# VH-VL binders against q6nml5: the designs that were tried, part 20

Target 1, 200 residues: q6nml5
Amino acid sequence: MFSEVEMARDVAICAKHLNGQSPHQPILCRLLQDLIHEKACREHGFYLGITALKSIGNNKNNNIDNENNHQAKILTFPVSFTCRTFLPARGDILQGTVKKVLWNGAFIRSGPLRYAYLSLLKMPHYHYVHSPLSEDEKPHFQKDDLSKIAVGVVVRFQVLAVRFKERPHKRRNDYYVLATLEGNGSFGPISLTGSDEPYM
Below, E stands for the ipSAE of ESMFold2; O stands for the ipSAE of OpenDDE; V2 stands for 0.75 times the mean of E and O plus 0.25 times the DockQ between their complexes.

## First folded at step 7 (VH-VL; framework fv_olinvacimab)

Design f2 (at its last look DockQ between E and O 0.67; V2 from the best seeds 0.00; counts 0 for: pae E 3.2 > 2)
Fold by OpenDDE, look of step 7:
Structure f2 (fold): chain C 200 residues (1-200), chain A 122 residues (1-122), chain B 107 residues (1-107)
Amino acid sequence: as target 1 above (200 residues)
Amino acid sequence: QMQLVQSGAEVKKPGASVKLSCKASGYTFTDYYMHWVRQAPGQRLEWMGEINPSGGSTNYNEKFKSRVTITVDKSASTAYMELSSLRSEDTAVYYCARGEYIEFYSGDFDYWGQGTLVTVSS
Amino acid sequence: NFMLTQPPSVSVSPGKTARITCRGDNIGSYYVHWYQQRPGQAPVLVMYYDSDRPSGIPERFSGSNSGNTATLTISGVEAGDEADYYCQVWDSSSDHVFGTGTKVTVL
């Protein structure tokens, strides 16, 4: 589920940002931005944060001082770092908050995971409740014991399937998860309120 | 860079068949469903069908189910759409589109081909 | 069959806000996606899952969905926003359904 991985990347920064100081901070900032933008990879899952900057190599760009090109110099540094990652896997037990109730299921957010889909087919004994007569009642799934799965409710679920979505250019990489409440009755709505961080 | 590149324009007679292609690149072909959507001149977008490139399973709009066949060649990362018994009303731009999905749910179309004009005229 | 109805056209002055509605029975129980189509071009996803925005889409684009109406809102409208806009949902009985489309004209 959670891991710390070692990675290496080339980080490009503008020379003007160095102001004669150590490139550590600008490089770290740029690296974080890049990881946030990328969000996830197939191998490691979601990037949660950089835990250590191990090494910064020398600038790769042989900027030939073309005397005439006042263009902002871009410096490229090879960087080695460690990153904490979250990779959802089949069988994982997670907690998340219901963000949308659909006619056929619900979407749950759990930490960096924004698209955990809980299908009605995977929530046994629940039925869809829609009250057309009351505009105040939000649609929800309800069980015979009056347990409810509604927007804002925290749900404990098991990961049934995981799908990596490679999103080039205009969209970040992401993961989709199929959630299930099937099991020994330990899954479903919980009274815990808190962050959307995944809990084991 | 991710791209969907479709085959060229087609001119067909009524009663004929047309087979269009959509070549995908820049992503794992089997990670997304491939959809076909058409648009007649001045009309709305109309969903025709989908295929899961991983298993080859298909779903079709009932309107086209009897005339449309969607297939894939995984080795070539290419999807195909064949429409038979063409009518003048089938004159439209046909698009392939990459579709988001998870088991039991289908989502948005995040990337589209450039479109293929199919003209059916006597 | 599940149907999505949009106004045929919306006219807006530059810098103003355009609102494009998509109506359907209990559409709030669906995720709605939106596409922009400029003349002679393929559709482009501009909003997904009601209110999520692709990275390349400006923040002046926003989406909402409740009850029987989903809305795409374009604030600070620019000339480049002139296009046809389509809403779309997935229904197990009707498969993928597109709205009737709205032509946005920037005056």
Scores: ipSAE 0.842, ipTM 0.936, lowest interface PAE 0.5, mean pLDDT 92
Fold by ESMFold2, look of step 7:
Structure f2 (fold): chain C 200 residues (1-200), chain A 122 residues (1-122), chain B 107 residues (1-107)
Amino acid sequence: as target 1 above (200 residues)
Amino acid sequence: QMQLVQSGAEVKKPGASVKLSCKASGYTFTDYYMHWVRQAPGQRLEWMGEINPSGGSTNYNEKFKSRVTITVDKSASTAYMELSSLRSEDTAVYYCARGEYIEFYSGDFDYWGQGTLVTVSS
Amino acid sequence: NFMLTQPPSVSVSPGKTARITCRGDNIGSYYVHWYQQRPGQAPVLVMYYDSDRPSGIPERFSGSNSGNTATLTISGVEAGDEADYYCQVWDSSSDHVFGTGTKVTVL
């Protein structure tokens, strides 16, 4: 689900990066880098972009261990802002491009969601096809003459389950999704051309 | 922040059992599978088995299935691995490692304990 | 069961490129993960899902996987890259399989 939410972050900047520039631009750049690195949070999903800066507070903390000159110290600013977000949820209907075909299923990308796993068990009447003898016979799942799930194919699917995952060291988060083609929502392949963005 | 802290080194005789512990902190213990992986001196890493801490279900490498038992204590955020009928070939460093649920086809181990040396000798 | 074979060692000069291969039958139909292990230390994940880098791993690490061969590539090799490297997959029998390991030596 797409949302616009209010958020706050403490933004740490080396004092030398404020020389000769508006203080708001270096702080915004650092905030964007921090959000891009974090990628997502549990409450709001993927960060898609900052829509407004609401406030930048006074420096909250000084690093006592740094040099006393302006160029060496670290400044921390509380920033309040609004952010457009995307939180995948069970029941969502999404479209995405198949990026990897495995023996037991496929991974689909839908915008910032890189890992939507579609198990073969959730593809009614499909079977795995692989022939190493021909470049034109890349691995895929086949149902009938016109229903093929292969790398590059756009697939309409329903979200069956969602998992928030935190990676170790330098904390970078992600969401994993289980996808299904089961049900009466007209799920399955819709084109041979892919997209990296979710469709509704 | 996030830690997997394993129990200390062990010296055992052939035929004995060993029970190792792995205490997790800094994340929701029941959100991730816990795996046990061993490494004999100079050898590759070898996966032994896994447990889903939420329900306690396990899956074991066939090589160890008759001798290994993996359990959890959810209240202590701790996983255990017990290996029975020890042989000299079981001398190795034993690691716990965090992994994703199997249904999300994710075989990567993104965080590892420090390892526990088990020595089996006369 | 599934077997993953790596060269036992790779020697590379500083600033050059190291290629660490991992061979397995139809490995391109699996996601491959890579670990760096220094002596006496636990493994550290350095590549997952064939070509994705964990946060904090330098951009000079890259990966590929197709056909029967997956490759971890370290460009601009530095002395700190000297370590053992293991590939790993989750195979069709629900086992997690590690490669034979490759010692990277920076001369």
Scores: ipSAE 0.375, ipTM 0.734, lowest interface PAE 3.2, mean pLDDT 85
ESMFold2 (binder alone), look of step 7: mean pLDDT 92; pTM 0.939

Design f3 (at its last look DockQ between E and O 0.68; V2 from the best seeds 0.68)
Fold by OpenDDE, look of step 7:
Structure f3 (fold): chain C 200 residues (1-200), chain A 122 residues (1-122), chain B 107 residues (1-107)
Amino acid sequence: as target 1 above (200 residues)
Amino acid sequence: QMQLVQSGAEVKKPGASVKLSCKASGYTFTDYYMHWVRQAPGQRLEWMGEINPSGGSTNYNEKFKSRVTITVDKSASTAYMELSSLRSEDTAVYYCARGEYLEWYSGDFDYWGQGTLVTVSS
Amino acid sequence: NFMLTQPPSVSVSPGKTARITCRGDNIGSYYVHWYQQRPGQAPVLVMYYDSDRPEGIPERFSGSNSGNTATLTISGVEAGDEADYYCQVWDSSSDHVFGTGTKVTVL
């Protein structure tokens, strides 16, 4: 599910980057970098982008005029902004591209969601096809109607479960999804090509 | 900062048991699997087993299943590995490592302890 | 038992590209992870899910996996890249398996 949320953060920038200009652009850039680095949070999901910069407060740092300190001055601004977010939830219908085929399932990427796992157990009537004799044929799942789930194929699926993993320092925060094709027959490979953006 | 801190080096006689500890900090202990991996001198890494700290469920490498026991103390955010019936071949550095916790998939090890040398000698 | 085989050693000059292979039957149907281990240190994750890079790992590191071979590529090799490298997979039937390891020497 997509949402627009209001957030507040302190943004630190180097004074030298202002060059006597408005801090608006440098602050926005830094804020974007921070959100990109963080990627996601448990509360709001993936950060997709800043939709508005609502306010920039005054610098929180006391200007200690230390004439002898050649150190770059860091300015900290309280910033209020709105952000578009994507939070996958159970029951959501998503589309994504198959990125990996395993013998027991497939991984799908859908926009910021990198790891949606579609288990073979959740692909009714599909079977794993791997021909050791043909080096040219990539492993895939195939249905009786010859529908295929292979790398690069776009698949419509439903979210069964969601897991958030907070991974500071070593990796960005991320969401993992368990996907299913079970339902009224509307799920599975689609003829649409292109974007990994999640859409219903 | 996330850290895994392991107990100190051990020297044991053949036939004895050793119990190593791994204290986790900087993250929610129950949100990740804890694994034990060993490495004999000049040898490859070898996976021994894992534990889900939330429920206490374990999986072991069949090679060690009869001799290894992995446990956790959630209150102390500490994992333990006990290896019994020690042999000279068990001489190795033993690592605890944090693993991805998903009910449907297990992946990489993103944080490692500093390792504990266990020497088994007569 | 699923086995992962790596070359025992790879030598590379500074600034050049090192390629470390990990071979296994149908390894392309698994996600491969890579670890760097410097002498006397614990392993460090340098690549996960074939080609995803952890924070702090330079862009010089890249990964691929297809068919029977996964590859860790280190471009612009530096002295600090000298280490042992291990590939690793998870198999629901055989648990976690590490490769035989590759010693990368920077000449």
Scores: ipSAE 0.797, ipTM 0.907, lowest interface PAE 0.6, mean pLDDT 92
Fold by ESMFold2, look of step 7:
Structure f3 (fold): chain C 200 residues (1-200), chain A 122 residues (1-122), chain B 107 residues (1-107)
Amino acid sequence: as target 1 above (200 residues)
Amino acid sequence: QMQLVQSGAEVKKPGASVKLSCKASGYTFTDYYMHWVRQAPGQRLEWMGEINPSGGSTNYNEKFKSRVTITVDKSASTAYMELSSLRSEDTAVYYCARGEYLEWYSGDFDYWGQGTLVTVSS
Amino acid sequence: NFMLTQPPSVSVSPGKTARITCRGDNIGSYYVHWYQQRPGQAPVLVMYYDSDRPEGIPERFSGSNSGNTATLTISGVEAGDEADYYCQVWDSSSDHVFGTGTKVTVL
């Protein structure tokens, strides 16, 4: 679900990056870098873009030393803003491009969502096809009616479950999604190959 | 912040059992698989088994299935591995490792304990 | 019964590129993860999902996987990169399988 939400962050910036007269640009640039690095949060999903700055509060560091050692000084500003977000939810119908075909399923990318897992158990009438003796035959899933799911194919799917991945050890936050082609919707491949990664 | 702290080194006789512990902190214990991996001196890493702490379901490497038991104590955020009928070739460093969780898929080991040396000697 | 084979050693001069291979039948249909192990230490994840890099791992580490071969590439090799390296997959038997290991020596 797309939303526009109000958020707040403490933004840390090196004092040498401020000029006093127009400090908003360095603070906005750091805020954008911080959000891109964080990628997502549990409450609101993926960050898509800042839509407005509401306020930049006073520096929380009361120990500024004017005129000396200022390049080592870190200033912290509370910033309030609005952000466009995307939170995947159970029942969502999404489209994405197959990025990896595994023996047991496929991973699909849908915008900021890099890891939508489509298990073979959730692909009615599909079977895995791969010839290890021929490197020019790429692995894929084949349905009896000539439908094919391979790297580069765009697939329409429904979200079964959403998993927020807190990667506290040296990783960005992320979402994983369990996908399905089951049901009475028009789920499955909607192209033979996607424009992102031609299947050659 | 995050830690996997393993119990201390053990010296055992052939035929005995050993039970190792791995205490987790700094994350939600039940959101990740816990794995046990061993390494004999000068040898490669060898996966022994895993447990999903949420429901207690386990999968074991067939090589160890008859001798290994992996359990958890959710209230203590602690995983255990017990290996029975010890032999001299069981001398190794035993690691616990946190694993990625997603239904029908299992992935990488992103954090490892410090390891516990188990020596089986006559 | 899935097997991953790695060369037992790779020697590389400082500043050059080390390529550590992991060979398995149809390994390109698995995600490959890589671990660095320094002497006397626990393994450390250095690459996951074929080519994703944990924070704190330098950009000179990269990964690829296609066909029957996955490769961890270390550009601009430094003395601190000298370690054992292992690949790992989750195989179709639901086992986690490690490669045979590669000792990288920086001469």
Scores: ipSAE 0.572, ipTM 0.807, lowest interface PAE 1.9, mean pLDDT 86
ESMFold2 (binder alone), look of step 7: mean pLDDT 91; pTM 0.933

Design f4 (at its last look DockQ between E and O 0.63; V2 from the best seeds 0.00; counts 0 for: pae E 3.9 > 2)
Fold by OpenDDE, look of step 7:
Structure f4 (fold): chain C 200 residues (1-200), chain A 121 residues (1-121), chain B 107 residues (1-107)
Amino acid sequence: as target 1 above (200 residues)
Amino acid sequence: QMQLVQSGAEVKKPGASVKLSCKASGYTFTDYYMHWVRQAPGQRLEWMGEINPSGGSTNYNEKFKSRVTITVDKSASTAYMELSSLRSEDTAVYYCARGEYEWYSGDFDYWGQGTLVTVSS
Amino acid sequence: NFMLTQPPSVSVSPGKTARITCRGDNIGSYYVHWYQQRPGQAPVLVMYYDSDRPSGIPERFSGSNSGNTATLTISGVEAGDEADYYCQVWDSSSDHVFGTGTKVTVL
């Protein structure tokens, strides 16, 4: 589920931002931005944070000082770092907040995971409740014991399947998770115990 | 960079068939569904069907199910759409579009440039 | 058949806010996606999963979906925003369904 991995990246920064100072901070900031933008990879899962900056190499760019081109010099540094990652896997037990109730299931967000889908078929004894007469009642799933799965409810679930999606066109890579409440009865709505705020 | 490149414009007689192509590049062809969507002049977008390039499974709009066939050539990263028994009402721009590999909330994130098919006597 | 209805046209002055609605029965129980289509061009995804923006789409584009209405909001409208806009959902009975489309004119 959680891991610490060593990675290497080339980080590009503008020379004007260094002002004769160490490139450490600007490189770290840029690296964080890049990881936040990318969000995840197939191999390691979601990037949760940089735990260590291991090394910064020398600038790779031989910028020819063309006297006539006041173009901002871009410096590229090879960087080695360690990163904490989250890779959802089949069998994992997670909790998250319902963000969308569909007619046939619900989408749950769990930390960096935005797309955990819980199908009605995978929530035994729940039924879809929609009151067309009351605009104030939001659609939800309800169990005989009056437990509800509605937007904002925290749900404990088990991962059935995981799909990685490389989506640069959608700003970030992501994982899709198929969720289930099937099991020994420990899954379902729970009291809020945490935050879904991103780690990065 | 990801892109979909479609075949050129077609002019057909009523009753004829047309087969359009859509070549994908810049991504793993089998990781996404390929859809066909058409648009008659001044009309809304209309979904025709989809294919999973990995397994070849297809789903069609019931309106076109009897006349449309969607296929793929995985080796060429190319999808095809054949529409038979053409009618004047089939005059439209036909688009291929990439969709996500999920059934319940799919969007179309990349589109081909479109292919005009004109059906006239 | 599941149907999505949009206003045929929306006129807006530069710098103002345009709101494009997409109505459907219980559309709030679906994810809605939006496409921009400029004249003579292919559609472009501008909003997905109700309110998520693709790369390259400015923050002045936003989306919401509740009850029977989904809305695409374009704040600070620019001349380049003049286009046709389509909402879209997936339904088990109708597969992928597009709205009737809305022509946005920048005055």
Scores: ipSAE 0.732, ipTM 0.875, lowest interface PAE 0.6, mean pLDDT 91
Fold by ESMFold2, look of step 7:
Structure f4 (fold): chain C 200 residues (1-200), chain A 121 residues (1-121), chain B 107 residues (1-107)
Amino acid sequence: as target 1 above (200 residues)
Amino acid sequence: QMQLVQSGAEVKKPGASVKLSCKASGYTFTDYYMHWVRQAPGQRLEWMGEINPSGGSTNYNEKFKSRVTITVDKSASTAYMELSSLRSEDTAVYYCARGEYEWYSGDFDYWGQGTLVTVSS
Amino acid sequence: NFMLTQPPSVSVSPGKTARITCRGDNIGSYYVHWYQQRPGQAPVLVMYYDSDRPSGIPERFSGSNSGNTATLTISGVEAGDEADYYCQVWDSSSDHVFGTGTKVTVL
């Protein structure tokens, strides 16, 4: 589900980087970097972009000069803004491109959602195909008709389950989705062009 | 913040057993599989087995299946690995390592410091 | 039983590019993960899902995987990159398999 939501963040800037310049651009740049690094949150999903800057408050660092004359000071500004977001949800019908074919399933990317896992158990009437004798024969899943799921194929699927992983060790926040082709929603590969490459 | 703290080095005689511990902190223990991986001196890493702390289910490398037992104490956020019938070739550093709970991950994103087990006559 | 073979060593001059291969039958149908292990230390994840970097790993580390070969590439090699490197996959029998290891020496 795409949304536009009002959000607020405290943005930390080194005072050295504000000297002789308007503070609004460095603050906005840092805010964008902070959102890109965070990537997503539990309540709103993936951050797609800032749509409006509503306010920049006064800095929250009201400390007087320290007696020790510490290093460059860090200034913190409360920023209010609106943000376009995408929150995947169970039951969503999405389209995405197959990025990886494993022996037991495929990973599909749908916009900022990099990890939609489509298990072979959720692909009715498909079977795994790979020739060990030829490097030119790419691995794929084949149905009895003309349908083929391989890297680069666009697939229409339904979200069966959603997992939010908050800052797993040395990783950004992310969402993982379990996908299914089961049901009556016309799920499966979508032809984008008239191609004669059934394995691609 | 996050830590996998393993028990101290052990010296054992052939035929004995060893039980190593790995205490986790800084994350939800039951959200991740715990794995045990060993490395003999100068050798490659060798996966021994795994446990799902939520339900206690295990999977072992066939090489060790008859001698290894992996358990957890959820209340202490601690995993254990017991290796029985020790032989001199079991001399190695033993690591615990965290893996994702879900099927779509297969990496080990955090490792304990390692525990040296020496099996000598 | 799935086997992952790496060259035992790679020597590289500072500032040059090291390429560490991991060969396995149809390895392109697995996600490959890479670990760096400095002497006397625990392994550290440096690449996962073929080509994704954990936080704190420099962009000069990159990865690829297709066919029967996965490759970890370290451009602009520094002395601190000297270590053993291991590839790893999760195979079809639910085992985790490590490669034979590659010692990278920065000369």
Scores: ipSAE 0.323, ipTM 0.722, lowest interface PAE 3.9, mean pLDDT 84
ESMFold2 (binder alone), look of step 7: mean pLDDT 91; pTM 0.937

Design f5 (at its last look DockQ between E and O 0.50; V2 from the best seeds 0.00; counts 0 for: pae E 3.1 > 2)
Fold by OpenDDE, look of step 7:
Structure f5 (fold): chain C 200 residues (1-200), chain A 122 residues (1-122), chain B 107 residues (1-107)
Amino acid sequence: as target 1 above (200 residues)
Amino acid sequence: QMQLVQSGAEVKKPGASVKLSCKASGYTFTDYYMHWVRQAPGQRLEWMGEINPSGGSTNYNEKFKSRVTITVDKSASTAYMELSSLRSEDTAVYYCARGEYFEWYSGDFDYWGQGTLVTVSS
Amino acid sequence: NFMLTQPPSVSVSPGKTARITCRGDNIGSYYVHWYQQRPGQAPVLVMYYDSDRPSGIPERFSGSNSGNTATLTISGVEAGDEADYYCQVWDSSSDHVFGTGTKVTVL
């Protein structure tokens, strides 16, 4: 599900980057970098973009007139902004592109969601096809109607489970999804050349 | 800061058992698998087994299944690995490593302990 | 048993590009992770899920995986990149498997 949330953060920038100009652009850039690096949070999901910069407060750092320190002065601004977010939830209907095919399932990417796992157990009537004799044929799942789930195929699926992993300092935070094709038959490969953007 | 701190070096006789510890800090202990990986001198990394600290479920490398036991103390955020019937070939550095936890998938190891040298000699 | 084979060594001059391969049957169907291990130190994750880079790992590091070969590429090699590198996969039937390891030497 997509949402717009209001957030507040302290943004640190180097004074030299202001060049006597408004701190608006440097702050926005830094904020975007921070959000891109963080990627997601448990509360709001994936950060998709800043929709508005609501306010920039005054620099929090005390002007320590260190006359002798040629060190680049860091300025810290309290910033209020709105951000568009995507939080996958159980029951969501998404579409994405198959990136990996295993003998027991497939991994799908859908917009910011990089790792949706579709288990073979959750693909009714599909079976794994791997021909060792044909080096040219990529492994895939196939249904009786000859529908195929292969790398590059766009698949519509439903979210069964969601897991958030917080990974400070080493990796970006991320969401993982367990996907299913079970339902009324509306799930599975689609003919649409899909972007990796989540389509609900 | 996330850390895995392992117990100190061990010297054992053949046939003995060794129990190593790995204390986790800086994250929710039950949100990740704990793995044990060893490395003999000049050899490759070798996966020994894993434990889900939440439920205590374990999976072992078949090579070690009969001799290795992995346990956790949730209250202490500590994982243990006991290896029995030690042989000279078990001389190695043993690492604990945090692994991504999903009921449907196990991934990479993003944090490692500093390693524990276990020497087995007569 | 699923096996991962790496070249035992790769030598590269400073500033040049090192490519470390990891071969396995249909390894392109697996996610491959890479670890750097300096002498006397624990392994460090340098690449995960084929091409995702952990925070703190330079952009010089990149990963790819297709067919029967996964590759860790280190561009602009520095002296500090000298280490052993291991690929790793998870297989539901064979658990976690590490590659044979590659020693990268910076000349």
Scores: ipSAE 0.734, ipTM 0.875, lowest interface PAE 0.6, mean pLDDT 91
Fold by ESMFold2, look of step 7:
Structure f5 (fold): chain C 200 residues (1-200), chain A 122 residues (1-122), chain B 107 residues (1-107)
Amino acid sequence: as target 1 above (200 residues)
Amino acid sequence: QMQLVQSGAEVKKPGASVKLSCKASGYTFTDYYMHWVRQAPGQRLEWMGEINPSGGSTNYNEKFKSRVTITVDKSASTAYMELSSLRSEDTAVYYCARGEYFEWYSGDFDYWGQGTLVTVSS
Amino acid sequence: NFMLTQPPSVSVSPGKTARITCRGDNIGSYYVHWYQQRPGQAPVLVMYYDSDRPSGIPERFSGSNSGNTATLTISGVEAGDEADYYCQVWDSSSDHVFGTGTKVTVL
């Protein structure tokens, strides 16, 4: 779930970008950029924000032979900080918006979590509805009452399983979640798309 | 550094078998499906099958089901594909590819091995 | 069984836009993934989940999918974009299916 965790990173800064007596701002800015680029890690989940900067250590590479006027060399600083994180976990109750309806389920986005998969097997009493004769008719899942799961509908669900995705470049990570509407909670759509006819 | 390194080219006679390997590094081997995809000269890509390395379960394309066996060695982070009863139309480049796994959904192939040419000739 | 049909070739001038279609019955109810394959090389993922771009793929690559047609669009085409392009889905029979392939030629 949501946590605040202590973390450390080696932050690389071009020597030219260090301000005289106030190096904290360039280092913090670069640290934020690095975390946004990485997005998430296996241990702590998605990075939501830095809550405190605890320390900046000494430059690890000790490059003092800078002959260039624009200081082209890179300095590396160990930084310790606390970070607010979100790690999806089995049993979590989340809300999200349906982004894609497939023949066998739907993908839901919940904040930084872009890929929560809700299988039709986990939607009690729902059935898939689509007309292949019309490109204007959008697919959806329909319960026997007025409940409908379609693109744009907000759904409350429980996390069944969590998978960490490693990208080929190792600098951008992601999580996938398996969702369920089964269980003892009030799971299902909170709202419908709300239209019998196309808008605009 | 993620890598999928495949075994070298093979020349086989009709009726023989071939066993190809694909060694993975730079990621947790058991967190992803491993797939085998082939491409005959001048033709489209053709999916052959997949394995979940954590439990060893497999799914095969019906076209190859009677002749293909996909296995893993978890301790070596290596997947294998064996194709038996080879015939001339099995001449192709064979790729391993990493894929996402969900219990009820399978996705894109986000990283591919370099390919292994298998030539079947009398 | 499930078939994905692509045009065999698309010719574009440098700097123009190439549109590569992938047609399948009700393909809009599937996520479509796209691969670029240069001669003698392994395929490279260039688009996934219809319109998401992998890290390292230029923003001039984009994707869409609705109805019976998915489209990979390459704007500002460069000579290095000349390659074969394949669409792919995971179908209702749990197979992975590739399209027929499109050779993009940069004039």
Scores: ipSAE 0.394, ipTM 0.729, lowest interface PAE 3.1, mean pLDDT 85
ESMFold2 (binder alone), look of step 7: mean pLDDT 91; pTM 0.933

